VH-VL binders against Thioredoxin-like protein AAED1, chloroplastic. Designs and how they scored, part 27

Target 1, 196 residues: Thioredoxin-like protein AAED1, chloroplastic, of Arabidopsis thaliana (Mouse-ear cress) (q9zuu2)
Amino acid sequence: AITGASSGAGIGKGTADSLDTVKVLDLRGNEIPISDLWKDRKAVVAFARHFGCVLCRKRAAYLAEKKDVMDASGVALVLIGPGSIDQANTFVEQTKFKGEVYADPNHASYEALEFVSGVSVTFTPKAAMKILESYMEGYRQDWKLSFMKDTVERGGWQQGGILVAGPGKDNISYIRKDKEAGDDPPVEEILKACCA
Key: E = the ipSAE of ESMFold2; O = the ipSAE of OpenDDE; V2 = 0.75 times the mean of E and O plus 0.25 times the DockQ between their complexes.

## First folded at step 17 (VH-VL; framework fv_ifinatamab)

Design r3 (from q3 with heavy chain G57D V105F; at its last look DockQ between E and O 0.04; V2 from the best seeds 0.00; counts 0 for: pae O 10.4 > 2, grease 18.91 > 18.9, SAP .559 > .496, placed apart)
Fold by ESMFold2, look of step 17:
Structure r3 (fold): chain C 196 residues (1-196), chain A 123 residues (1-123), chain B 106 residues (1-106)
Amino acid sequence: as target 1 above (196 residues)
Amino acid sequence: QVQLVQSGAEVKKPGSSVKVSCKASGYTFTSYYMHWVRQAPGQGLEWMGYINPYSGDTKYNEKFKGRVTITADESTSTAYMELSSLRSEDTAVYYCARDITIFGFVTYYMDVWGQGTLVTVSS
Amino acid sequence: EIVLTQSPATLSLSPGERATLSCRASQSVSYMHWYQQKPGQAPRPLIYDASNRATGIPARFSGSGSGTDFTLTISSLEPEDFAVYYCQQYKSYPLTFGQGTKVEIK
């Protein structure tokens, strides 16, 4: 079920070096080194495809349902999205996400982590059915955010992933790179990585 | 609700051209790719190509290179397939079929098909 | 291009019997679609991505398989199931269909 996931000793060295100069924006527009998000605490970091994505909103809600388990283990929940601070604030307003939210308008973290970008296998019939299932569960795509200029101008559609890191800037213990939209890991895999 | 209605049957001579229309209703025409697929008598299905009605971008089966042109007219919600230099082996039923398109990207799952247009090529 | 070979070409069966239809790809594909076509009608979607039933398709239809070998099963044939069935790949262009398996009344 986990494609692109990495674990074990040594994961963090090459990946952590790639992130060394990457900064993200908080909701007020301040630049934050991305490694500061897990320097002093362990964090589960979800990288959304974009702030309007229905499948990403469902994943965010699912992770937020586990926030009590994460809090009990001293683990922060963080979401990073490619887009502007305005788009990030709209996401928080619409979803009521309980974790921390950061914007990466230049896709710097996505490039450094080499998350999949492109169309060819992203929008399969499997992905279409997952979108329908998400709508039946009450999740909705924000089409305004989905087709904003900065979302479309980044070439093909961007995939995301999940990172578990910290405490310590170089301590990356889990990374999963989504292969297609709706490529959700089993929740037990994330809980094992953060909270076992 | 969603419906694709094709133009009527055609009888054509070898060397001529045919243009089959496919009028869409019940959905936003420009949001879904449209495929063309043909079926010769007693034979299976053969994919000819598709069009993105929003952009006009097309992809063709190389088997038909130089003979097939697929177009779309947003103002009438109609897709067209034109096949030139007709031969007897082009005798077939021609179908338009809607792609179940996600976020403007083709998925190759054809959920709604037109009724088909018989094109007979004979002298 | 990827060639899909369906077998058998014809299944002659009675209502209530189990039908098993095979589709073999000339190279590995990730997923396979199935369509049903009744006489005088356009094809309709039946199974997507090897094993998922399309909207409104009854539970007696099931699909399985991976790689190069895929199977469509009809657990107990009903009179409306006598039709031609096609598999379709979408791994590479051109999109291709199998030649069809006709399920007919014995």
Scores: ipSAE 0.011, ipTM 0.483, lowest interface PAE 9.5, mean pLDDT 82
Fold by OpenDDE, look of step 17:
Structure r3 (fold): chain C 196 residues (1-196), chain A 123 residues (1-123), chain B 106 residues (1-106)
Amino acid sequence: as target 1 above (196 residues)
Amino acid sequence: QVQLVQSGAEVKKPGSSVKVSCKASGYTFTSYYMHWVRQAPGQGLEWMGYINPYSGDTKYNEKFKGRVTITADESTSTAYMELSSLRSEDTAVYYCARDITIFGFVTYYMDVWGQGTLVTVSS
Amino acid sequence: EIVLTQSPATLSLSPGERATLSCRASQSVSYMHWYQQKPGQAPRPLIYDASNRATGIPARFSGSGSGTDFTLTISSLEPEDFAVYYCQQYKSYPLTFGQGTKVEIK
């Protein structure tokens, strides 16, 4: 059974099977089966709400801070976001994220993983506070990206999560679905899952 | 040692086609994109396209309007660039260049180049 | 396409002098790269991602910049540094190069 280290239900077999058909786009627009990202290696995969999301950028940053540890363990750091290739490239340009970045304009991975979506899970008092904190820490939301078609079509309410998987397409060792915006696990939890 | 070795110089007539080869060695051929870049005499560099040897995915500079075809043979670790309907303006040195980028890595630069192949188009 | 304009077209300097090369993009770009090409040779990577030296590149080479303006600096020219330098963008397709700056001996 696919289980997460933190509070949350494991991924059912149906969900795992659904991932087998999911493709994401690399920064060049090439289709990549998502499972290939961890087929031959272990990967930490962060799913962003969208490429302009300030909380997602903060998450990307704290994960990137541990990239050396991941590299030492042969673990790839991957970020997937719902949006176009252009949005993904813009994200990389703005954040200088040092990892692999993929676009999922069809939200296929998000649907397969059954990440939550909704206004109520995006605008919570807790999320609001975290947003403020992120701004105080120097992070900024890109509002242009936030209002692009890919984001707008989902209302901007798509949530993400964190996956640790591989080696092996079906070897998902950790899954944490965000309950709300900014629902970040402690980085130590991720390191334990990927690199212990 | 990572190396790209290209085929020899070509002399072609206008309207004909040329196919240049680029043999890779010293690394896993399918793990890296392969670009083709040309340089007319005394001019700058012009990107033609790339191939992902693993998937066969290609991307082309639309300037060539379908005249360019890039292929890869995994069994021989060789990439090919074919340019059809040759014109005098196609006279150039053609380079293959390995892209260090794998999947969605953030670094996209050509780290290893072939020695170049001169293609001369003349009537 | 994104147009990269390099300046100056030619830079005449003596060994030991500082060289400053400019590359301006028609729009904001990610991951500007620099290549060196010597006469009769293929280009080789020099700087990637605006400021990182490629493998084997001496410390006298440095890159800087962001957005639309990028700079390649050679702190003290060596005889082997006289070559043509190209900037290259990977923001959008088609990939494009600058027209090149020739660094020649004065």
Scores: ipSAE 0.009, ipTM 0.540, lowest interface PAE 10.4, mean pLDDT 88
ESMFold2 (binder alone), look of step 17: mean pLDDT 93; pTM 0.942

Design r4 (from q3 with heavy chain F103E V105F; at its last look DockQ between E and O 0.04; V2 from the best seeds 0.00; counts 0 for: pae E 10.4 > 2, placed apart)
Fold by ESMFold2, look of step 17:
Structure r4 (fold): chain C 196 residues (1-196), chain A 123 residues (1-123), chain B 106 residues (1-106)
Amino acid sequence: as target 1 above (196 residues)
Amino acid sequence: QVQLVQSGAEVKKPGSSVKVSCKASGYTFTSYYMHWVRQAPGQGLEWMGYINPYSGGTKYNEKFKGRVTITADESTSTAYMELSSLRSEDTAVYYCARDITIEGFVTYYMDVWGQGTLVTVSS
Amino acid sequence: EIVLTQSPATLSLSPGERATLSCRASQSVSYMHWYQQKPGQAPRPLIYDASNRATGIPARFSGSGSGTDFTLTISSLEPEDFAVYYCQQYKSYPLTFGQGTKVEIK
C-alpha cells in the first residue's frame, strides 16, 4: 500500500503523470478523463479484477457499507472495472452498488497504475479459500460474465487495487496494488486514508 | 473443436438486403461476444459491430448504424448479420469472429474466425 | 476514430531473414493486437496486447511498443510466414485495423 505525499513537490507525481491521458467510460459511453473523478472532490476508487468476480463484488459491498462515512467526509465512492459498458451496467443491476461505476475496456488505467497481472497470482489456494468464504457470506460469481478462457492471459488474470485521490488531479494520497486475487485491505485502512 | 461456419456466397442487387449466418460449435455460444468484420476485394479489414449473445446487447460501427442489424439465436448457436440498402461498395467478404471473452468481459481480441461469406452487389 | 498506419506496405524478403513491421497510431493506445492473413483464408490471431503470443504461435514472432509506435518482429522467416499482417487497436470505438503489411518472397 502507498500513502502520503512529499511536501508540495512530486505529490504523487509519477503516478499522476501516468494517468494524464487515461480515459474511462461512464455508463452512457462518454469518455471521462480519469483524473476528473477526483479533480473537484476526494474519491475512493476501487479497481476491480472484472465485473463478474465474486471477490470484487464482495469488496464493492464492503466499501458501500461505509458510504455514509465517506459521504459525511465529502468523499465519493467509485468503482472502475475492466470491460464494456454493458458489463458495467450488468454489474450495477446485479449488485445494486450505490457508488459511481466506470468501465475501462482497454485496461488503460490498469496499465498506467501498473497493477499486477498473471495466472499464478489469480489461481492461488488463498484466492480459492476467499471465494469459498465469499460464497458462505452470500456473494455469488456471475458465470456468464466470468467465463474462464483457455488461452488469453490478460483480462481474467488482471488484479486490481484501491486508490484514494483528490481534490486535485495530482493529489494521490493512497494507492494499494493487490498482490493476488482477493488481497483485500481491512476497510478501516481505507477509511483512515480517506476520511480521517 | 471450436468452429464458426458461415452461410454461402450471395449475389445481390443494389437496394436489397443480405443476411449472413454464423453457426458456432465446440464452445458455449452465450459466453463469448461475436464480432462481424468485412473485407472488400484486395482491401483491409473493417469492423462492423458485435453482439453479446447472452444479453442480446449490440454495438455498431457508426458507418453502418441504421443499415446493419446483428442478432443471435441461442437455441441454434447462430449469429446473424443483416445489411440493408446494399450498394456496390458493400461487395466484400463478411466474417464472423469470436471475441476471446474473459469471464464475460469483451477483450476485442478475435481468436476464431468464420470462413467468410462473399457478398457481391451488382446489377 | 483512431487511424493505424502500417509500414512498409510491402516487405520482400527471403526465408531466414528478419522481418520488422511497424504500426503507428494517430493517438496513444494502451495495447495492440496483431493478426496474420494468408491468401484465401480468414485472419489468424498472432499477438495480443502488444507483446503476448497467441496460443500456438512460434517463438520467432514477437511484438513490442507502446503509445503510438508498435512493432511486430519475425526473427527468422519461415516459408509459411509469407502473408499479410494487420494491427488492431481497441482503445476506442470503432475498432480499427491497419491497412496491412504484405510480407512476400523476394
Scores: ipSAE 0.007, ipTM 0.460, lowest interface PAE 10.4, mean pLDDT 81
Fold by OpenDDE, look of step 17:
Structure r4 (fold): chain C 196 residues (1-196), chain A 123 residues (1-123), chain B 106 residues (1-106)
Amino acid sequence: as target 1 above (196 residues)
Amino acid sequence: QVQLVQSGAEVKKPGSSVKVSCKASGYTFTSYYMHWVRQAPGQGLEWMGYINPYSGGTKYNEKFKGRVTITADESTSTAYMELSSLRSEDTAVYYCARDITIEGFVTYYMDVWGQGTLVTVSS
Amino acid sequence: EIVLTQSPATLSLSPGERATLSCRASQSVSYMHWYQQKPGQAPRPLIYDASNRATGIPARFSGSGSGTDFTLTISSLEPEDFAVYYCQQYKSYPLTFGQGTKVEIK
């Protein structure tokens, strides 16, 4: 299992090339090359563990709080999840996320970016505490989404991360791979990467 | 506000069955496991089992040897605990309690409790 | 099953005094929860995962411990703190509670 996480650094051309072959689905089911998401604009891309994940929803929320700053800088806010289009739509309906949402049911982007996966990286004592805190703050897991076949088959153990890229397909200026569930960077770090 | 409201007190004969209800409100019923815990008069707490209201999955304390059945009705956001073959020793206050579930796993942290239901078993 | 033994069975103290409650497990457990129960009321969460205060629980309550030995401390007892306290393990099934410690007014 890949255990390494990097923060605040760009990725190599090899990774960018790998991403160039990856397609994600928009909410209407259209295939979109993932690199097109930042081809002509800068984007903050949050990769969720799955669309029902409470910590992912918390992440989405605190990023959305800074959307005005991103908008002012011409930066798009994007969320990608490993579920189906229906799951993505459900996520948007439930969370009212104002950014763009895409589905990657094949986990192609997660593989290309070499995000870690595993039970041990999902259920750490620290992660557990963060989850409890998120519940205390009013965030909730969607269990229907969490128990979907595709999520269950993957165990829900896929980790995500945050990418800042563009303009330009190969212009990846920031990547943070989550070491465990709830491994969120300070929002200021993201803003510095995208909007400074 | 999150609340669990249980059914009223019951008086039962030995050998009969009792079914206690627990109505949940103020949260997504299927997103949390529901525990049942009982307390005999002047005694401690005894865990009976839990249910996943979404899947219907249950776990029971083997001490009850199949006498306990926990069910859930999503449409009414209500959990039920049925105890059969009642004995005098089953006289207790029965509580439902919500579990803070994490990623489908039970945390066994019971953060919200019902008010309790007294079940008296007497001849 | 994992047996939890709480001590003392009864703790008689005055308001303002420090209360120390022990919970010992028959085998090692990762974490422990604590609940407070007042007469005629349902239990309520007090401490989760050995050392975290539940929502709304005052700072005078603290938990510590690992392995087989866990402690609940009330730094300065308030009148509303006189109650029964239960520890609970979740290492293995069945879930079990301690027999409780009654904190009563001296």
Scores: ipSAE 0.037, ipTM 0.603, lowest interface PAE 4.2, mean pLDDT 90
ESMFold2 (binder alone), look of step 17: mean pLDDT 93; pTM 0.946

Design r5 (from q3 with heavy chain G57D, light chain K91D; at its last look DockQ between E and O 0.04; V2 from the best seeds 0.00; counts 0 for: pae E 13.7 > 2, placed apart)
Fold by ESMFold2, look of step 17:
Structure r5 (fold): chain C 196 residues (1-196), chain A 123 residues (1-123), chain B 106 residues (1-106)
Amino acid sequence: as target 1 above (196 residues)
Amino acid sequence: QVQLVQSGAEVKKPGSSVKVSCKASGYTFTSYYMHWVRQAPGQGLEWMGYINPYSGDTKYNEKFKGRVTITADESTSTAYMELSSLRSEDTAVYYCARDITIFGVVTYYMDVWGQGTLVTVSS
Amino acid sequence: EIVLTQSPATLSLSPGERATLSCRASQSVSYMHWYQQKPGQAPRPLIYDASNRATGIPARFSGSGSGTDFTLTISSLEPEDFAVYYCQQYDSYPLTFGQGTKVEIK
């Protein structure tokens, strides 16, 4: 796992510059500059591999379990996924995720943040074991979302990450790029970054 | 070792049907899609369809829709392809193939193939 | 349906020579794969997503391309490389293969 303090000022400036023109879609289809999500408040932003991913649904649930702590600290919980607004709405309906959800159908935020992609980091014994654990805990892959043309066209090898940013468009205090599918940090690491 | 073993060669008459089996071993059968691909003698590869063994969902090439049925039996880790109303043009080697695209990853390449089953349609 | 056109149909080369195989799609493709098939055998994967080698594939095999134009290159042919090569797209249903390029010795 990567800590959030590899290079604080360099992380914020370089990363913020990369995001300058990046926009995401809210659930109604409005384009939102991604930095507006943390301009006026601190946010924990989870980047899913895609909206049908069982491992990403488990991560979303674990973060949402701590939403009361985040709310008490004035911190928003945000999830961004590659895909369409319809896929994002289906995710919300199926998971009852209590945070904000945005779609990035062009993968622009993923490219700008340089999140990992590749088959060798998607199909690992660790990822397979975590998927089985997730199924035992009741999480399920949405196969319709997993095989939608948009998911297929934009890459299923996409990995995600977690970002803590704000208040302020340039204030990025933590970024963690997943090394492989299911590479979750301990939730306490996220809480320390956002809510300490 | 991951392996797909198919049923033996068959000789069929026009108008009949054939059911080819594909037994999987060495991996969790329901975790990977199973495709069927055929190859007529001296010809290229032609995709017939797939099944998700976990959900039972199928997708068929429109060329074969109405004549092809793909099924899976989790208890025996076996996929089946049945082709009905056989014609001489259906003479081919039929392959099953596992793809690596499961758990929400979008790239669907077929990493493990069965040995093939020759189906000959003649009187 | 996305049509894949491979060229040349046959490539006659000697061991040690460089082979260049082309696959052209009728529309843009993000997920292009390559397979090798030897006589009497099932196909085996070579390249996935245009440029990534499948497990156990030696470095002399490489893939490149994007959009509608894709290339498989064998930098120095070995005797075991004389086979038929197919490209395959996963962008839309039905999944389709190219008609094949036969690489033969002469």
Scores: ipSAE 0.005, ipTM 0.446, lowest interface PAE 13.7, mean pLDDT 81
Fold by OpenDDE, look of step 17:
Structure r5 (fold): chain C 196 residues (1-196), chain A 123 residues (1-123), chain B 106 residues (1-106)
Amino acid sequence: as target 1 above (196 residues)
Amino acid sequence: QVQLVQSGAEVKKPGSSVKVSCKASGYTFTSYYMHWVRQAPGQGLEWMGYINPYSGDTKYNEKFKGRVTITADESTSTAYMELSSLRSEDTAVYYCARDITIFGVVTYYMDVWGQGTLVTVSS
Amino acid sequence: EIVLTQSPATLSLSPGERATLSCRASQSVSYMHWYQQKPGQAPRPLIYDASNRATGIPARFSGSGSGTDFTLTISSLEPEDFAVYYCQQYDSYPLTFGQGTKVEIK
């Protein structure tokens, strides 16, 4: 298992260049260059472990709570998940997430951003506690989505992160790579990065 | 003010083609999908297809079997729908309608409609 | 394609009465919307995502339902509410509409 890192600093040019070749799918199945998501606007981009992940849903929720602040600042809220368009749509249906949602079935963005993956980073005592807390707060994991082919092929061990980027394809001002499941930064940190 | 203004009524012969225009104003043209929906006299609504004005990507109702072509001109903020091999059954009011942004947002409904264009196909 | 069946075909009511319109889908639908169309006008959005009122829509309009069964309710009909109402699914392509319910004055 590879350990992740969190940083409020931008990413290197190499990573930015890698992202230039990455495409994600909108909810209608259209290919979108990922960098176009922040080419002409600033965006907060949350990368989910998978669309059924309870901790990812919690993250989506607390970010969505600040969407008004983001909107006021001209900042887009975006969620990207590994999986199919159907999974993405299911996620939206279940969570009613108000931001933009994209599917990355090939995990190309995750690879480009070098998000960590592994069982050891998914199942930690801390993650377990956070999962429990999430359930106590009313969040639920969708197990059907968790067992979809794309998720299964990756073992469900893919980690995500948070990116703040734009305007400009190469203007990545903030990146936090999750070290483990539920490694969420304080929302204030995100707001500082995107909207200060 | 967000507005879609369509071209005027058309009278066509069977076998001919018609091209209806839809000019958008009051918003960023390339930020929203543009749909075309038709309605035969006294009938319901039928979806024809859409275009992503940003990418030019289109999706069509297969019912039209390649007779419909949707295009967009960013420079004029105008979408077009061309229907070829016209039949009497193609007599309808044709609407353009925008829905969600180009990027995957949650609102999948057509929020703004053109005024409609009557196309009459008669011998 | 997903077939949407609306009922009744025609609903004759008086102003002030409650109107209940049904839309049944041939399969489960995640995104159901309602549109209002008045004579000689283009449709306009009424309800989106089953239960959310579109911008400018009065509170007397409400939507409910999930899966295959959806309902549009007008709590107290106003004269301007007499129109045709369509449900529409955005779950799969081709996008489809119900055949419409005409709400007419009794």
Scores: ipSAE 0.008, ipTM 0.555, lowest interface PAE 10.6, mean pLDDT 88
ESMFold2 (binder alone), look of step 17: mean pLDDT 93; pTM 0.945

Design r6 (from q3 with heavy chain F103W V105E V106I; at its last look DockQ between E and O 0.05; V2 from the best seeds 0.00; counts 0 for: pae E 10.8 > 2, placed apart)
Fold by OpenDDE, look of step 17:
Structure r6 (fold): chain C 196 residues (1-196), chain A 123 residues (1-123), chain B 106 residues (1-106)
Amino acid sequence: as target 1 above (196 residues)
Amino acid sequence: QVQLVQSGAEVKKPGSSVKVSCKASGYTFTSYYMHWVRQAPGQGLEWMGYINPYSGGTKYNEKFKGRVTITADESTSTAYMELSSLRSEDTAVYYCARDITIWGEITYYMDVWGQGTLVTVSS
Amino acid sequence: EIVLTQSPATLSLSPGERATLSCRASQSVSYMHWYQQKPGQAPRPLIYDASNRATGIPARFSGSGSGTDFTLTISSLEPEDFAVYYCQQYKSYPLTFGQGTKVEIK
């Protein structure tokens, strides 16, 4: 059974411990413990399905629109994707995302956070509508990125979510796991979690 | 009605090549990926590869080591699978199968199949 | 490649009986597709993403599982259900199928 998204609640110590072993790559290829991203600061971390995903790009955009609020609160905006460093760089180049971007080519963070994966959770009528809406709003999927070897070999069915954590490695105060592609929470919910 | 109609049975000699066609109808040909899957007599299914008929992009099972070529002709809504350097082990029914592609994304869910093409490789 | 092992190889049952088919993956996969193939016919989709029935598939067919273990269940076999069933993974290339389970009439 596909597990549904959990709404803005903290995660248990077990999940936090699992994350302690997870490393992500910055745009330069440096390995960074994922928990270091919120060790000394609070962070809003968006996990993308892949770097070419139109819905992920829309999510990144609406979060970026609130970056000033986050900055004012000392909260970092972070995006993690399951692709390569090159894909991450391409994403930044294309979207001009103002937050920090990291690659998790091994999906280690996604596994640790137990994000859902599957065709049925990716291709839903609701997701389809959201995709259409995103296109109408001017967002575009990068099909090249979408069909990169790593993404394709993993099916591209990985779902993401949003995490609010820090300061402190174990201080995870909010996690929302996407039930399906485009399952975005209201931005106000994120702001409440990070910046209230 | 969505339909895939494949070319007729082939008898080939070892070392030769075979090209099987798959004509699609009842849907927009370029909107769906097309898989090729074969089945040896009395055996299971083996995935060979797929093509994006719109872009011409392909993915192959590396087991075939470059012997397989998948192409598509938009003007005729026909996909092709060519297998070269045929061996007796290549004797099989070859199927084209449509991927239930959604928003240009491949799903690997093959919802419509051709009737199959028997290729017999014998000396 | 991910190897899918189906069991049993052959399942001999009578109409009205419950059929349980297993598919085990050599490594963890997110989900699995199932196909039905009748003699002399091409395969057809049966279950997608482990537990979703394809269009037109009767309710007596159900799928379950995660990780490495997946199951196809036919609650009450109908005469038309005697066929070969294949599982298929889509986690990684190459796409692979199980060797098939033949459901035959006892």
Scores: ipSAE 0.026, ipTM 0.645, lowest interface PAE 4.1, mean pLDDT 90
Fold by ESMFold2, look of step 18:
Structure r6 (fold): chain C 196 residues (1-196), chain A 123 residues (1-123), chain B 106 residues (1-106)
Amino acid sequence: as target 1 above (196 residues)
Amino acid sequence: QVQLVQSGAEVKKPGSSVKVSCKASGYTFTSYYMHWVRQAPGQGLEWMGYINPYSGGTKYNEKFKGRVTITADESTSTAYMELSSLRSEDTAVYYCARDITIWGEITYYMDVWGQGTLVTVSS
Amino acid sequence: EIVLTQSPATLSLSPGERATLSCRASQSVSYMHWYQQKPGQAPRPLIYDASNRATGIPARFSGSGSGTDFTLTISSLEPEDFAVYYCQQYKSYPLTFGQGTKVEIK
């Protein structure tokens, strides 16, 4: 499987085709074509492992710290999580995330983008150290979301990534697929892709 | 009801091997890491290693890495620990313990323990 | 490897008294887990991440600390609290436990 970040002209065509029929849910449960999220504006789209994950909550906060830079560049901040709209609403209530949040309960976007999954890439020494760091910074797991049926039944093996896309449905200019849990890029890499 | 049930006590000769089983029930076996921890008579707890039952990936305490093998069988929801080249100081109670594994992330917090298996190594 | 030193080795106390157990790490750790073990039984989860009580643990148990120094407090000892208590670190491999503090009846 392909790991790491890609940027440059032309990388978005194959990826955009993969997303052609993918829909996500807004917080009210309405289906939204995923490409609508960047058809009329550039967006940084973070794909979480799941809504209760401490590492994903740290990533969300880390990107939100740069929202002013994104706003100044006309770039939206979007988070997509694999789960129900109830889980997404709980995430927003608990974290006060400043960006837009969407749910993908069927994992359609994750499958189309071929994000990594598997227990072995979820549980690494690097992930363990990132969990420790996140707890020292005051981030905590949400126990309620942790033991919801959907989260436990999936086993939490899904990885995410970061996408920079738009304006235009076919304009995918950056994609990074996480190699393992807690595989965060330097913030400056994302800012260079979206906001340079 | 989540529980871990281990195989019965063993009496072994020095130089032989022992394989202890740990059968899990009441939860999705492949979703949680499994640790092995031993306790010699009158002594404290000593971590031996863990397995990721989905992938088969393992991590061992370097003290034991040449002698310990941890495996898992998804079809029977059973983890195994094999310790080879037994010595008298390997006499201990051997525990399996489930990592709580929150949201797919190992926490190194052992929330459910097996009843323990006494292994006695005597000439 | 990170060595955890628990003190005192033994606390001899009466029911109703306060117990204070210390765990000192040889280098800074992020958080600490605590377990209780009664004779003839497997260890039982008690406190995770320094201060969070495990499911079913009564409020008389509390944990605190950071860095190298961690404390388990039992505010008023009950007869069932006389046991051995272990701390555990997870900052680096191998995972290690303290040698234990035995809380016994005076």
Scores: ipSAE 0.006, ipTM 0.474, lowest interface PAE 10.8, mean pLDDT 81
ESMFold2, look of step 17: ipSAE 0.000; ipTM 0.446
ESMFold2 (binder alone), look of step 17: mean pLDDT 93; pTM 0.950
ESMFold2 (binder alone), look of step 18: mean pLDDT 93; pTM 0.949
OpenDDE, look of step 18: ipSAE 0.026; ipTM 0.654

